# VH-VL binders against Carboxypeptidase Z (CPZ), part 5

Target 1, 134 residues: Carboxypeptidase Z (CPZ), of Homo sapiens (Human) (q66k79r27to160)
Amino acid sequence: NPAGECHRPPAADSATCVDLQLRTCSDAAYNHTTFPNLLQHRSWEVVEASSEYILLSVLHQLLEGQCNPDLRLLGCAVLAPRCEGGWVRRPCRHICEGLREVCQPAFDAIDMAWPYFLDCHRYFTREDEGCYDP

## First folded at step 15 (VH-VL)

Design R5 (from Q4 with heavy chain S31Y S106D Y107E, light chain T100R)
Fold by OpenDDE, look of step 15:
Structure R5 (fold): chain C 134 residues (1-134), chain A 122 residues (1-122), chain B 112 residues (1-112)
Amino acid sequence: as target 1 above (134 residues)
Amino acid sequence: QVQLVQSGAEVKKPGATVKISCKVSGGTFSYYAMHWVQQAPGKGLEWMGRIIPIFGTAKYDPKFQGRVTITADTSTDTAYMELSSLRSEDTAVYYCARGDYDFLYDEGMDVWGQGTLVTVSS
Amino acid sequence: DIVMTQSPDSLAVSLGERATINCKSSQSVLYSKNNKNYLAWYQQKPGQPPKLLIYWASTRESGVPDRFSGSGSGTDFTLTISSLQAEDVAVYYCQQYYSRWTFGQGTKLEQL
């Protein structure tokens, strides 16, 4: 639909939106996602079987509750990206960076590196690009 | 019906090591966390540690850190708690208890083992 | 660690009367995003393992009689037995599972 493309958000990719059906992301602020996700997973089966999803599911307990539970939502934004109006929305980089700063000690405490799929630079976008707060 | 069945009572000397098992039946093992709780005679409940079998990652209360080891065998749906350098104060009933590992769906410890009495005496 | 404190340590209540047990956490166990309190209540009878009664501060576990109710939010919680039954004689524990797992010291409920 050419009329719909004229209003593309700057940080959005064209996509077919589907209902969000991911257990550990059920509290996401949005109800629709798309495939492939930002990690190029193309089905729920692949997502749920992924090490990224499993890590995300256990993340709060893994960090012993020493980090903001909202950290998980960063992962949700990557594994099940927000989809609206036929476009993929990107989460805000500054939110990711803020949470990383706050949660870094918790990761260090368990000798775990910041997850690659939570790379703030790679998967998150600037505020001026129309990002959303996950 | 999900059940946790623990190994039998143990009598140990100070300095010894005890290993207790907790087997899950009637349900899944890998999709939950397994907790271990200590209860000294006439005392309250104390969390010792937990393992997430799907990751094999265990965490412990600092009180027990260095003496306790929690493991899981997904092939037998069995969790283990090993406590070394036993002291008289370790005389207690030890429980395994199941909980969800997902923060959003954690509804507490909903299934408990029957408990294992460990007596430490000279 | 979040410290859980129950009150009273012991309570004697007549059959048919209301029993009230309080629990306080040193930090909030409320997750603002889902508005859930990560607080559970357990019942333990002599020689038995604890039994989950209430989770999310106010949700009864399956099979738990409706005379048991949980209330509260943030740091202050209450377990209420509206009409004490003989089988309710037990020790009750609150537990937070927001950050690690910690129990209250327990409240012994006896029949008066």
Scores: ipSAE 0.807, ipTM 0.913, lowest interface PAE 0.6, mean pLDDT 94
Fold by ESMFold2, fold request of step 20:
Structure R5 (fold): chain C 134 residues (1-134), chain A 122 residues (1-122), chain B 112 residues (1-112)
Amino acid sequence: as target 1 above (134 residues)
Amino acid sequence: QVQLVQSGAEVKKPGATVKISCKVSGGTFSYYAMHWVQQAPGKGLEWMGRIIPIFGTAKYDPKFQGRVTITADTSTDTAYMELSSLRSEDTAVYYCARGDYDFLYDEGMDVWGQGTLVTVSS
Amino acid sequence: DIVMTQSPDSLAVSLGERATINCKSSQSVLYSKNNKNYLAWYQQKPGQPPKLLIYWASTRESGVPDRFSGSGSGTDFTLTISSLQAEDVAVYYCQQYYSRWTFGQGTKLEQL
């Protein structure tokens, strides 16, 4: 911490914000993100070819409309985290936890594991750390 | 150009099983939902179910559950619909069809197979 | 499931006149975040698979004549043929694709 300055939430990266260009995330409430994303992808081509993005793109049909849009938008906040004024905001852990509670049965019904990139303790932060509520 | 090519017409006796294939050519197979639709002679269109091949998870309309099995083979880009315990009212044309996989850009069923007539009679 | 109901079951219209087919869903098919209704209209002629005419309730598929139009939102939808031509004699289906796919029972359009 520099002498005389206020404490800040966990590491705010000085980031270059770019336009969000993922069509599966086009209904997100924000328009800017950054690279690398939370999964270390460094380009739109890599994200769009990823199994994580493909899962999000079919998620509504896979779950027959359950958990849409909230779960898809949660995943969007992992693959394209909100970037605003040079600040990257990670998605909120409590939102992930709430969605897992209500949505886990839909995955159980199809014998599919909860997606690893939606593990609430991996890419999600607390409210007091300035998280984004997708 | 994406095409859906179905297997040929079949004649079956009551109690038998039929398995219809639907091969995708000219496009991607794995994450597009493949839907199956029944149309009895002179009747309307009835959705039977669908599969998303990469996940292997099929879902069915309750009218057909217990008698229909939908599968996919990603190595041959082919979906299958199997209907068991056939009865005379299963005489129909069966279609495979698909649209876009992404809900935000789904434009309905823009690609249809040619249809497969299944006749069930003694 | 979302139940789709069409009216009328059959319709006879003179050449050059307007034809109107109605479709009602048991639940809204509107996705509010993109403001699109997940409703489609199909035309089917004997011995052929259905042909997509309209998607998102009002968007004409490529190659479909502009005399075909769709309207409505939420649960109530309409297909209109502004000036009937002989080749428009067919059965017409509405379909929701918001969740699973369900079809209306069909409307047979005939020439008077």
Scores: ipSAE 0.703, ipTM 0.851, lowest interface PAE 1.1, mean pLDDT 90
Fold by OpenDDE, fold request of step 20:
Structure R5 (fold): chain C 134 residues (1-134), chain A 122 residues (1-122), chain B 112 residues (1-112)
Amino acid sequence: as target 1 above (134 residues)
Amino acid sequence: QVQLVQSGAEVKKPGATVKISCKVSGGTFSYYAMHWVQQAPGKGLEWMGRIIPIFGTAKYDPKFQGRVTITADTSTDTAYMELSSLRSEDTAVYYCARGDYDFLYDEGMDVWGQGTLVTVSS
Amino acid sequence: DIVMTQSPDSLAVSLGERATINCKSSQSVLYSKNNKNYLAWYQQKPGQPPKLLIYWASTRESGVPDRFSGSGSGTDFTLTISSLQAEDVAVYYCQQYYSRWTFGQGTKLEQL
């Protein structure tokens, strides 16, 4: 259980944890996040006004339920990253890559590119770096 | 409170196109999708499609895809449904209805327009 | 697509008696993470648009009398009117909004 871990994962950053208060991520498996998020947003107002958040909010309907809720939760891990024990926990790259492989056809079907904020190389970490599955 | 007001009844010839409007009063398009539902005389309800004005995308039921176009004007809080290549079987009452665009908070279609009768006859 | 099937197609009930309408979905409409069933019930009277009665299978819409209740989970759902009133004569539709939107074929409720 990572909630009780005292050791900092190699890729973890120190952070002040706050209560998760993001409407479209209310079903996330964790209850605390931090600012700035992985996109460098520094307040709920900024997050909620972002195009990334709007996309996540409509994602289920946009893809007609395909790839959800996993894809939305993946996005939540970026917009409202998990925070535990004063550390930011980052989502696993291999989870992102797996979802991209499976969900790419759904995006192609609607002539939409894979969202930039779900760049598996940029915002996600390896398993040996202490990542988690959102 | 929030109301959806649709345009008036239409009479069209086969092959023609009809465009129906649905204006939101007492509210905006914010946080909602606009749905269109068809009901042929004496028949049930059929979902045609929806638009999410804040995002700008529409989805359609395959039955209507290719003939239906749903648009939204956020400046006037009005949604439109255009149905082309009209057939006699398109004679029906068409409803607009709002619903949440966020899956986690979707509580069904809670506000409906009064309906617009479209009659297709030669 | 998720297919919705109601039963019966028509029902006649005496005033003050219980009316029961069933609805089945071809697939589960239960979201496991929030334990919500994405199932709604609508009432439609002649010449009027449908009116939302119940959402999330069992939550009454604002202004709906307490004699209306929804129950069920997964694929099997029921709308119950505990004591039929004259104004309850209408056609009732179930709807899933878990994946896209599909309606049942409707149930006509008449007074005996």
Scores: ipSAE 0.875, ipTM 0.926, lowest interface PAE 0.5, mean pLDDT 95
Fold by ESMFold2, look of step 19:
Structure R5 (fold): chain C 134 residues (1-134), chain A 122 residues (1-122), chain B 112 residues (1-112)
Amino acid sequence: as target 1 above (134 residues)
Amino acid sequence: QVQLVQSGAEVKKPGATVKISCKVSGGTFSYYAMHWVQQAPGKGLEWMGRIIPIFGTAKYDPKFQGRVTITADTSTDTAYMELSSLRSEDTAVYYCARGDYDFLYDEGMDVWGQGTLVTVSS
Amino acid sequence: DIVMTQSPDSLAVSLGERATINCKSSQSVLYSKNNKNYLAWYQQKPGQPPKLLIYWASTRESGVPDRFSGSGSGTDFTLTISSLQAEDVAVYYCQQYYSRWTFGQGTKLEQL
């Protein structure tokens, strides 16, 4: 809306929204996503077998409860981006950056690099472009 | 059905080291956290630590840190717990156990090994 | 870091009577987004590993008799055996599995 009261955030072009079916992401605040996802996975079978999804599924125990649920839900928004009314919303870059600052020490403590698919400058977009806050 | 089979009972002298194995059969090993629990005779359950095999990351209770080493071998689906500088108070049954790896679906520790008695005596 | 405290340390209950065991955690074990308490109860008989009775504070494990029930939320939890049977004589442990594992000290349940 050009009036500024409410706006449709910038998003990907028209997409077909499907039910979110990832058990590790079942507590997400949205119920629909699209394929391909931001990592170009094209089916639930491919996502569920991916190292990225396996990492999210063990993340709470790996980090001993640190960063839960926010970091897992951030990853969910990459692997299963929110889709509503044909609009796909990328997760917010500033949320990623904030989580990296508070969570990086937990990864350092286990001698593990920050996950590549959570690189804040690859799969995340700016707030003024209509990002999703996971 | 997932089973955890531990190595047999051991008798050790003070100052020695024991290494107990826990083999997983009938299920996935690599991303399930494997926990180790000590129970002295007539006493309660005491968590020692755990490992997530695919990441090789072990965490320990401070009571045991410095004396315990938990490892995993993904080629044999076997976890190990090694306790060094044994004392008479380490005489106990040692269990391995696990639940689901996914926090949202973790239904508690429904799979336990049979236990391994370690006796420390001179 | 989440300390689990059981009460009482032991109790004796006549066959057919109610047994009640309490467990308190030093921090909440409730995950608000799924409304589940990461609290389990175990039964252990001599020479055996612990047996899971209850998970998510109130859900009975398959094969556990209806006389066992769990209740509570957040930090305060209760295991109830509505009518004690002779085979229920055991040590009972509560355990949080929200972060790491921590066990209560155990409650020895005896036949009065």
Scores: ipSAE 0.688, ipTM 0.854, lowest interface PAE 1.3, mean pLDDT 90
Fold by OpenDDE, look of step 16:
Structure R5 (fold): chain C 134 residues (1-134), chain A 122 residues (1-122), chain B 112 residues (1-112)
Amino acid sequence: as target 1 above (134 residues)
Amino acid sequence: QVQLVQSGAEVKKPGATVKISCKVSGGTFSYYAMHWVQQAPGKGLEWMGRIIPIFGTAKYDPKFQGRVTITADTSTDTAYMELSSLRSEDTAVYYCARGDYDFLYDEGMDVWGQGTLVTVSS
Amino acid sequence: DIVMTQSPDSLAVSLGERATINCKSSQSVLYSKNNKNYLAWYQQKPGQPPKLLIYWASTRESGVPDRFSGSGSGTDFTLTISSLQAEDVAVYYCQQYYSRWTFGQGTKLEQL
């Protein structure tokens, strides 16, 4: 059951940080995340059972390795957002847009639409808003 | 111990279709991808395609595209490889092999079937 | 597609001596974020399926003897058998699994 924000979230939200414990995001550049994530999942059980997470886990192979493996990190930034000092950090929109440009042909090749939870406009923020490179 | 058990040897005529099965025992089927690899007599290994059972979608090497179909039955933990329009050049041993579908944890093809010989002759 | 090229095609080595097999990829198979090379080595004996020896270029699969080692990064890789045993006579394949899956052409290792 996908849950999401109707409006673009702020660049930073107050939050309680927890240890990052997500298998397919173990290579993230940060070690703490928070609940709910940007898709409003409220527990690891919910995240791991979500279609978004499953897709993320198989994404590289699904795209036949024809896309930058860093694409997965965009999903990690959404499913397990970076949390520091009691604040949720947002990933940079320009990074998302760049990866989308590079990876769009791979999606097209398999007749798959760009995943909704990787919406660059919806879940990512501008550099002047304090975003980070996932 | 995880094992992949393939169906027996096949003898086919040119133009025919062959379907080989690969059953997983002693482990999980849904947490891995299943690959199929061709090896002609005295030749090297060639990847044919793979399926991710949890998605049910398969991808193929262009060399086999259009003639090969890979499927998976999660209820029986069995993967299938069907090769149509058989040619003499398709005479080979075909292997199924397990690999992780997660890029971060892919450690190669760690478990292999025993192989299935397919002979195509007139 | 990434092309894998092994060298030599065949190799004869005396028992107890070092065997070295090289593998080159047409493109890098190194992922910068985790610094892992998506390169595997397989051993195949006559009438048997391939057996995984090394993954991520240098990690031995469980049960593989210490005399087997993998090294290299990016596009150049090497499989080394420090002291050849009789049971090591086989064909060896490198494989990249960074982008799709491609094998080297194989190297036949024989006893001299």
Scores: ipSAE 0.791, ipTM 0.908, lowest interface PAE 0.6, mean pLDDT 94

